VHH binders against o75319. Designs and how they scored, part 235

Target 1, 181 residues: o75319
Amino acid sequence: GNHIPERWKDYLPVGQRMPGTRFIAFKVPLQKSFEKKLAPEECFSPLDLFNKIREQNEELGLIIDLTYTQRYYKPEDLPETVPYLKIFTVGHQVPDDETIFKFKHAVNGFLKENKDNDKLIGVHCTHGLNRTGYLICRYLIDVEGVRPDDAIELFNRCRGHCLERQNYIEDLQNGPIRKNW
Short names: E, the ipSAE of ESMFold2; O, the ipSAE of OpenDDE; V2, 0.75 times the mean of E and O plus 0.25 times the DockQ between their complexes.

## First folded at step 18 (VHH)

Design KO4 (framework vhh_4orz_3; at its last look DockQ between E and O 0.02; V2 from the best seeds 0.00; counts 0 for: pae E 16.5 > 2, placed apart)
Fold by OpenDDE, look of step 18:
Structure KO4 (fold): chain B 181 residues (1-181), chain A 120 residues (1-120)
Amino acid sequence: as target 1 above (181 residues)
Amino acid sequence: EVQLVESGGGLVQAGGSLRLFCAASGFTFSSYSMNWLRQAPGKRREWVALITSGGETDYAKSVKDRFTISRDNAKNTVSLQMNSLKPEDTAIYFCARSSSDHGEYYFDYWGQGTQVTVSS
């Protein structure tokens, strides 16, 4: 239904581009049917997402949706020029190797195809924090060779909120590197 | 009717300890994961700890190794042992029941909260 995700209002709608990367994280935009349950200043629609991205003088080139539901918005709510990728990702648990691989593959594919531009990879889960942060950091650690603490700090600073889930943090800091192919 | 009632809050000095309780009623307590969250004035509500129906626990980084969540299914209670308290832990603490919708997790019921104040 149209139940607003718990604590959704507590998070900044859109983070900042992560320096040195093409990533930007944001909370899930909500389709129009949710607006009746929100104050005007609380609304964050797919349209609002793109407006906020433009306000940062950035452009989205890909949206990766990590939510495990399809009730928040429809791909049709997005501009046709921006590809949408759904990776169903269960919350509260460390993503499995398949999910991690899917994410890496999508990111690598995008980067390969978008070498001639500076478009961003927009990544979101419900709050655009834990699942989102984990997978972005996992990519930076496994693929880019970034030190785990540096990746986490960078994500947290840019998102404007810190990763909350210790299982994610622990896996990033001490977990094994996942295969990139 | 689902009810959650927090207790145990109060004033404590930095470095001190406090134990919060949440009494649950109106549902099969043992079947649900329970959480503690907190909200400081002017700040967003943040997740603190989780205990699953199976007894597995998880914590926010900020409270890891200081706080311990536990549950007593016989008494329908969830507890939060808070040690080495810091002024930054000052907040209203809420217990909340976990729910899910198609793999998305949320909190469907909350208590009224209990105030925890840690003085420096």
Scores: ipSAE 0.031, ipTM 0.355, lowest interface PAE 4.1, mean pLDDT 92
Fold by ESMFold2, look of step 18:
Structure KO4 (fold): chain B 181 residues (1-181), chain A 120 residues (1-120)
Amino acid sequence: as target 1 above (181 residues)
Amino acid sequence: EVQLVESGGGLVQAGGSLRLFCAASGFTFSSYSMNWLRQAPGKRREWVALITSGGETDYAKSVKDRFTISRDNAKNTVSLQMNSLKPEDTAIYFCARSSSDHGEYYFDYWGQGTQVTVSS
């Protein structure tokens, strides 16, 4: 259905670019059918997303959608010039190694294709926090060699909200080392 | 009891300067990263600047090279020097302590704020 996701109204729509990276995180945009259940100031559509990115003097070059459902908006609501990739990621569980590999592969492919520009990778789950924060931090730790607490602090500061799930935080800080294959 | 008290806000003309202060108490100030945030009327709260316990700084893109964050561990204060002010800098400015465990919210304590108004 078109019910507003739990706690979705409580989160900032779009974060800030994470310095030293190509990442920006946001909550899931909601297509027009959801607007009947929202006050005008609560609306955050695909169009609103792109307006907010432009207001920051940034440009999206890829959107990675981590939701495990297809009900919130259609990829056709996005500009054709911005590639869209869905990586189905179950909530409340630490993502499996296949999901982590897909994310790393997508980011590495983007960086290669976009080495001569400064476009951003937009990443979202439902709230733009736990699944989004986990995979961004996992990439920074495993591929870029960032210390876990530094990656988490950077994500939290730039998203404007803290990672909430204890199992995600524990896995980032103390979990097994993962291969980048 | 953790307390953060901002001061130094006021009315300034565009192009002018202002320095904000944050007095901290109730915790080991020198061990924490400190931040400034701001909230313009009708807008969401946004992050402005960071200074780590080791003295490293970072800034939001919109204020880079105009604002300077600093700290005085002997006086338990954080300062924000704001130069080349623009009307868009008009906001309530908040001092905030970073959460060290990254658990619930990015910032675990903040003050009541100080108003900065930039005219014309």
Scores: ipSAE 0.000, ipTM 0.116, lowest interface PAE 16.5, mean pLDDT 84
ESMFold2 (binder alone), look of step 18: mean pLDDT 90; pTM 0.909

Design KO5 (framework vhh_etentamig_d1; at its last look DockQ between E and O 0.01; V2 from the best seeds 0.00; counts 0 for: pae E 11.3 > 2, placed apart)
Fold by OpenDDE, look of step 18:
Structure KO5 (fold): chain B 181 residues (1-181), chain A 120 residues (1-120)
Amino acid sequence: as target 1 above (181 residues)
Amino acid sequence: EVQLLESGGGLVQPGGSLRLSCAASGFTFDDYAMSWVRQAPGKGPEWVSLISGYGESTYYADSVKGRFTISRDNSKNTLYLQMNSLRAEDTAVYYCARYQSTSYSPFDYRGQGTLVTVSS
């Protein structure tokens, strides 16, 4: 249905580009049917997402949707020029190796194909924080060789919210590097 | 012309309190959510707090949650930030920023800022 996700209103709709990366995180945009349950200033639609990105003088080149549902918005709500990738990711638990691999593969593919531009990889889950932050940090750690604490700090700062899930943080800080291919 | 003017910054010891104010003009104040953002030396801007147009909703960055309180007086076109239990890491220039509709960038206007220094 059109139930607003719990605590969805508590999070900034869109973060900032992570310096040195092509990542930007945001909370899930909600399609028109949700607007009746929101104050005008709380509304965050797919259209609003793109407007906010443009206002930051950025451009989305890819959207990775990590939510485990399809009820929030439709790919058809997005511009045709921006690829949309769904990676069903279960909440509250550390993503499995397959999910991590899928995410890495998508990011690497994008980077390979978009060397000639500065388009961003937009990543979101429900709140654009925990699942989103984990996978982005996992990529930075495993693929880019960034220190776990640096990756986490960078994400938190740019998202405007800190990763909340201790299991995610612990895995990032102390967990093994996952296979990249 | 949209204008935002911050005040209330200063030097304070750790554990101390400050209250920032922002005088807004040039727009219908209660039509917009308002925000505080801060920038520490050598760091990028950080979102601190947000309050809805009529003050019915407030939001906080995790770093300030439980310590800072955002409020507004729409009759005075003024935004406030009560900062308690201040820490050294709260040292920054604090900006009042208009939070517009989610269809655009969260902050389209900000003031000149007021410096908050937390030091023993």
Scores: ipSAE 0.007, ipTM 0.231, lowest interface PAE 9.2, mean pLDDT 91
Fold by ESMFold2, look of step 18:
Structure KO5 (fold): chain B 181 residues (1-181), chain A 120 residues (1-120)
Amino acid sequence: as target 1 above (181 residues)
Amino acid sequence: EVQLLESGGGLVQPGGSLRLSCAASGFTFDDYAMSWVRQAPGKGPEWVSLISGYGESTYYADSVKGRFTISRDNSKNTLYLQMNSLRAEDTAVYYCARYQSTSYSPFDYRGQGTLVTVSS
């Protein structure tokens, strides 16, 4: 089915570009079949995603989808051709080193290929918060050398919601640096 | 009417191999990440392995890494678990499940499971 993910309605659809980075975070867009269970103001489709990005005077150059399914939307439902990468990220535990490496590799590849434009990397999980925030912050900490509390603060402000999972926050603040360039 | 039907269990000696199958019906199989979960007698469920909807990513519990291989055939709506180098500690009922990261119970079990017994 077209079950609306738990608490999905309670999160802002799209955050703001994180200053000094190429990241923007959002919750999973839902294809049209889900709209039967949503009020018009609650809808957030793939088309709505792209419209909201354009309203911010930004452009997506890559979408990193951290979900485990294509039930919510398919790449074919995107209104434009945009590079799309799925990195399955388990949602109940701190992401493992393989997942972190895949994310870093994707981001570094994007930055190399897009050094002559200002396109954004859009990252989402189901809610665009915990898994998304963890991996973005992990990248900023490990690759860019940002202090953990600064990375978390920046993500929270730009997403418009604070990271909620304490094990993620603890790992970012006090866990080991994952050096896997 | 979601259905998951596990098969392929049996009695094997330590060091042996088994291949488990899970026939799925009543839903669009490739929309779901799928998992194997096992439950030893008198214990709670233990996650074993997980595979993404198109099979592009696989994940394993530390206790089975290097010995078990998860796979799927979306044209047959079937999930597989190849188990090699079996140990007594692998004795359990094995269930296949749909993975749901946003529910209280992220593993959606529907079948009776299939018993794997590893004994000398």
Scores: ipSAE 0.000, ipTM 0.309, lowest interface PAE 11.3, mean pLDDT 87
ESMFold2 (binder alone), look of step 18: mean pLDDT 83; pTM 0.834

Design KO6 (framework vhh_etentamig_d1; at its last look DockQ between E and O 0.66; V2 from the best seeds 0.00; counts 0 for: pae O 6.0 > 2)
Fold by OpenDDE, look of step 18:
Structure KO6 (fold): chain B 181 residues (1-181), chain A 120 residues (1-120)
Amino acid sequence: as target 1 above (181 residues)
Amino acid sequence: EVQLLESGGGLVQPGGSLRLSCAASGFTFDDYAMSWVRQAPGKGPEWVSLISGSGESTYYADSVKGRFTISRDNSKNTLYLQMNSLRAEDTAVYYCARSQDTDSSPFDYRGQGTLVTVSS
């Protein structure tokens, strides 16, 4: 279906690279079939994503899709040179340990294989905010040893929107460290 | 018009089993993740389970893990919930819901619900 996600239009399409990291967050790009329901200036396609990344003088090396549906766009809509990873992540709930581990494993694998470049890890859910922010922050906290408040502040600033889900924020600030292996 | 119609509810004894069905129409069924939610008397809605459009991924609330199984038949536009080892606290009206997969709202449509009563 071509139903536009609720509040999708309210969020900036693409954030900024998070300084000191390889992460960049963005809202879900929508395939062409959605354009009929959008004003031209509201459109944000997979192609638009790459154009916006390029405008920032960056390059995507991996896309991690955290949405729990497959209706927004197809992997075939992406350049073949950019790996696409789907990690089905249910909304509203704090991601389980398996999901967290999958994310960390993907990120660590990418970093290991991409030491010789500066390509980015693009992460998105529907709005590219709560699920996206949680997993990125979880990684920074658990793997990089960043203070929770610093991680959250950094993500919020770079995404241009603040994490909204209290359960996510609470878990990041006060929840246990998750295993990295 | 999006329509969701639940069935399969009824009275069952503790430890018993029920299988709920949800017939969906008015949209491309396999494009959407689907959820089961329930509401017990005097309580707010509780998210029970979710399944991806393709059926490859499933999610369960802790309260039902190991007892409930969500599944779907996309060829029949039907969502299922197999409920085993039912408990009194499982008593509720069960709704099937189309998931929005957003950070702000879990679903945009739900059916009229089917009542499940677990009692000895």
Scores: ipSAE 0.015, ipTM 0.406, lowest interface PAE 6.0, mean pLDDT 92
Fold by ESMFold2, look of step 18:
Structure KO6 (fold): chain B 181 residues (1-181), chain A 120 residues (1-120)
Amino acid sequence: as target 1 above (181 residues)
Amino acid sequence: EVQLLESGGGLVQPGGSLRLSCAASGFTFDDYAMSWVRQAPGKGPEWVSLISGSGESTYYADSVKGRFTISRDNSKNTLYLQMNSLRAEDTAVYYCARSQDTDSSPFDYRGQGTLVTVSS
């Protein structure tokens, strides 16, 4: 259905580029059919996403979609020049090592193929917060060696909302060392 | 009215197999990822498995990987869980759940569940 996701209106549409990284986080864009339930100022479509990114003087080079469904928008609603990758990410628990590896692999592949530009990796789940924040922070901690509290602070500040799920926060701060391959 | 009806539970010896079914109605079934969740006596809910709306992607908890297979038939609005090599620790009430894909809870609407008992 075309019902607005629970609490979706409560979150800023798009965050800011995370300095020193290639990441930007946002909530799921909603195709035009959802706009019947939205005030004009509440709309956030795939087109609106790209306009907002351009307004920041940035450019997306990859979208990683962490949601469980295709009902929010279709990949064909995106410019054909922007790669789209779906990584189904289970909620209620810390993402498993397979999911974390898929995310790391996708990011590392993007960075290698885009070393000669400054395009961003856009990451979203439904709200662009908990699952999105966890995987971005997990990457920064495990691959870039960022301190957990620094990764979390950076994500929260740039997203404009704080990570909410305590089990994710605890795993980022105190969880086991994870392999990158 | 969203309805989920689990069936197929029962008493099984260790090493045995069962196939659970979940009949769904009241919503567009193939729009939603679906999960199996179980609750053993005296424990909280444990996520078991998830399948994408199309059925092409599946995920499993470590405790069941290699033994359980989730599947769906979107033409029949039915979710399945094939459980092989059952162990005493698999004893639980099994629920099917619709994934809301939200930060509040990825689980939405569960039936009465179906009891699986594995007696050693």
Scores: ipSAE 0.069, ipTM 0.467, lowest interface PAE 5.4, mean pLDDT 87
ESMFold2 (binder alone), look of step 18: mean pLDDT 81; pTM 0.810

## First folded at step 19 (VHH)

Design DD1 (framework vhh_etentamig_d1; at its last fold request DockQ between E and O 0.90; V2 from the best seeds 0.85)
Fold by ESMFold2, fold request of step 21:
Structure DD1 (fold): chain B 181 residues (1-181), chain A 120 residues (1-120)
Amino acid sequence: as target 1 above (181 residues)
Amino acid sequence: EVQLLESGGGLVQPGGSLRLSCAASGFTFDDYAMSWVRQAPGKGPEWVSLISGWGESTYYADSVKGRFTISRDNSKNTLYLQMNSLRAEDTAVYYCARYQDTDYHPFDYRGQGTLVTVSS
């Protein structure tokens, strides 16, 4: 189906590179079949994503798709030269340890393979906000030793929207450090 | 018109088994993750399980993990819940729900439910 995700139009398509990191966050791009229900200025396709990244003088080296569905676009809609990884991430619940591990593993693997360039890891869920923000912040806190409030502030500023989900914010601020991969 | 129709509820003894079905129509079934939600008497809804469009990922509440199995048959547009080792606290109305994968409402459609009663 081509049902536009609830409130998807209310979010900036692409954030800004998070300084001092290799992350950039965005909302899910929508394949052409969704455009029937969108005004031209509301469209944000996989092609639009790459054009907007290029406009920032950046380059994606990996896309991590956190959505729990495959209906928004197909990996074939992306340039063949950009690796794509799907991590099915259940919304509304703090991501489980397996999901956090998969995310950290993917990020660490990317950083090893791309230590000699400045390509970015693009991360999205449906809105590019709560699941995306949680996992990016979880990585920065657990792996890079960033203070929870500093990680959240950096994400919010660069995404252009504040994390909204209370249980995610609480877990980031007051929950345990995850000593997993 | 999206429709979700649950069936297979009934009265079972503790330790027994039951298989719930949900017939889906009015949408492209394999595009959507599907869920079971239950509501016990006097309690709020509980998210029981979730399965992705092609079964790549599943989620279970701790209360049912190891006893319940969610599955789907995309050729029949049908969602299933196999319920084993049933307990009195599993007594509830069980709803089939379509997961919408947004930050706001987790489900956009829900069936009328099927009653499961676990008692001697």
Scores: ipSAE 0.749, ipTM 0.891, lowest interface PAE 1.1, mean pLDDT 93
Fold by OpenDDE, fold request of step 21:
Structure DD1 (fold): chain B 181 residues (1-181), chain A 120 residues (1-120)
Amino acid sequence: as target 1 above (181 residues)
Amino acid sequence: EVQLLESGGGLVQPGGSLRLSCAASGFTFDDYAMSWVRQAPGKGPEWVSLISGWGESTYYADSVKGRFTISRDNSKNTLYLQMNSLRAEDTAVYYCARYQDTDYHPFDYRGQGTLVTVSS
């Protein structure tokens, strides 16, 4: 059966826009088939995602999906007006250079093409925390020149949860800058 | 009930090849990324390879890159691991595992494993 991801319920569905950036992080929305396993107040569908974003007076311009599975929801569940990008990202380990590059490239491309608006880049993994936080922070550090601790603090504060994986944190704080090309 | 059953292990000489299979049942196979994990005697488990639901993406440990190939046949609910240029250090029990895609335990189900012994 289609199991609810472990501890998925423990995380806030949607974070806040990261000030000074176009990023917003959220946990993975779940398609309708999961609803029978959830209390009504626990449900978080693709539709709910967009409603919550709207409640924040924001608009998504891109969704970057970092999950490694497709069982959570279908791209077709999203509005056609919002591009969807899959970047298969293995959990637990620090993302490799290729993954980082793909993320950076996607973000840069979006920013280049969306200079005339204030739409957000929505990023999620399963919980919208560790992989999501790492890649967002990696971008801020490597591309925007943000101090690692500031990036992490900003993400944590806006997501409403703190990065948990020590290897991610360590790499962000003390690891080398990754190539941007 | 989720079941994973590995096969194809055996004794092989260094430089040889083996192909492992994993028969999956009890769930929608292509909804899940699948993995091979191995455990050598006296060593901890090593994540060998991962493949996404439709095979769009694969991952390999550095120790097996260029030598091992993970694949799947969703029509048969089967996961494969082609192992070439086998080395003594590849000796281990190889497990098929279903990837949870969470930051917690990476796998929620694992088979009983199949033994691969590389020895001259």
Scores: ipSAE 0.908, ipTM 0.946, lowest interface PAE 0.5, mean pLDDT 96
ESMFold2, look of step 19: ipSAE 0.728; ipTM 0.881
ESMFold2 (binder alone), look of step 19: mean pLDDT 82; pTM 0.825
OpenDDE, look of step 19: ipSAE 0.891; ipTM 0.936
ESMFold2, fold request of step 21: ipSAE 0.731, 0.691; ipTM 0.882, 0.860
ESMFold2 (binder alone), fold request of step 21: mean pLDDT 82, 82, 82; pTM 0.826, 0.832, 0.832
OpenDDE, fold request of step 21: ipSAE 0.907, 0.908; ipTM 0.945, 0.946

Design DD10 (framework vhh_etentamig_d1; at its last look DockQ between E and O 0.92; V2 from the best seeds 0.81)
Fold by ESMFold2, look of step 19:
Structure DD10 (fold): chain B 181 residues (1-181), chain A 120 residues (1-120)
Amino acid sequence: as target 1 above (181 residues)
Amino acid sequence: EVQLLESGGGLVQPGGSLRLSCAASGFTFDDYAMSWVRQAPGKGPEWVSLISGYGESTYYADSVKGRFTISRDNSKNTLYLQMNSLRAEDTAVYYCARYQDTDYSPFDHRGQGTLVTVSS
């Protein structure tokens, strides 16, 4: 279906690069079939995503799609030069250890293969907030040793919206460190 | 219009099995992840299981893991829940729900539900 995700219009399309990292977060881009229900200024297509990244003088080297659906856009709507990875991530609950591992594996693989450039990993769920923020922060905490509150503050500031889901925030702050292997 | 019609509920003894079905219509079924949600008397809803549009990913609540199996047949627009090793605490109305994959309401549509009663 082509109905607009609940409150999707209320979020900034794309955040800013998180300093000291390779991450940039954004809300899900919507294929053209959704645009009949959007004012022109509300549209945020796959093409719009890449235009906004270019306007920031950045370049995407990987898109990690955390949505649990395939209806928002097709990978064919993205430039063929940008790898795309789908990690089905259940919303509302803290992502399970297998999902966390897949995310860490994808990020580590990207960093290894993109050692000699400065391309970014774009990460999105539906709104680019809770699942996206959780997994980015989980990576920063577990792999890069960032303090939980510092990871959360960095994400919130650069996304332009705060993590909302309290069970995610509590797990980042007080939950177990997850294995990286 | 979206319609979700559950069936297969009933009275079963502890340790028994039931298979629930949900007939879906009014939307492109394989575009959506689908879920089973249950509500026991006097309790809030509990998210039982979820399956992605083509069945490549599943989720189960800890309370049912290893006993329940979600599946779908996209050619029949039908969602299933196989429930084995049933316990008294599984007694609830079971709803078929369409997952909307947002940070807000997890479901945008649900059926009328089918009652499962587990008792001696």
Scores: ipSAE 0.675, ipTM 0.849, lowest interface PAE 1.3, mean pLDDT 92
Fold by OpenDDE, look of step 19:
Structure DD10 (fold): chain B 181 residues (1-181), chain A 120 residues (1-120)
Amino acid sequence: as target 1 above (181 residues)
Amino acid sequence: EVQLLESGGGLVQPGGSLRLSCAASGFTFDDYAMSWVRQAPGKGPEWVSLISGYGESTYYADSVKGRFTISRDNSKNTLYLQMNSLRAEDTAVYYCARYQDTDYSPFDHRGQGTLVTVSS
């Protein structure tokens, strides 16, 4: 279907690279079938994503899709040179340990295989904010040893929007460290 | 117009089983994740289970894990909930809901619900 996700238009399409990391967050790009319901300036396709990344003088090396649907775009809409990984992630609740592990494993695998370049890990959910922010921050906290408040502030600043869900913020700030394997 | 119609509710004894169905229409069914939500008397709504568009992923509330199974038949535009080992605390009106996949309002459409009563 081509139903525009709730409040999708309210968010910047692409954030900035998080300094000191390989992460960049963005809202979900929408395939062509959604364009008829959008003003031209509101459109954000997979092609637009890559154009915007290039405008930042960056290159995507991996896309991690955290959405719980496949209606937004197809992996075939992406360049063949950029791996695509789907991690079905339920909204509203803190991601479970399995989801967190899948994310960490994917990130670590990418970093291991891409030591010789500076390609980015693009992460998105629907809005590229809450689920995306939680998992990126969770990684920085658990794997990189970053202070929770620093991780959250860094993500918010770079995404251009702040994490909104209190349960996510609370878990990041005060929740237990999750094992990394 | 989006329509969701639940069926299969009824009275069952503790330890019994029941299978709920939800007939969907008015939208491309397999484009959307679908969910079951329940509301017990005097309690707020509880998210029970979720299934992705093609059934690749499922989610269950801790309260029903190991007992309930969500599934779907996209050729029939139908969502199912197999409920086993039912308990008194499972008594509620069960609603079929279309998942928006956002971190705000999780559902944009819900059916009228079907009553499940678990009692001796």
Scores: ipSAE 0.884, ipTM 0.932, lowest interface PAE 0.5, mean pLDDT 96
ESMFold2 (binder alone), look of step 19: mean pLDDT 82; pTM 0.822

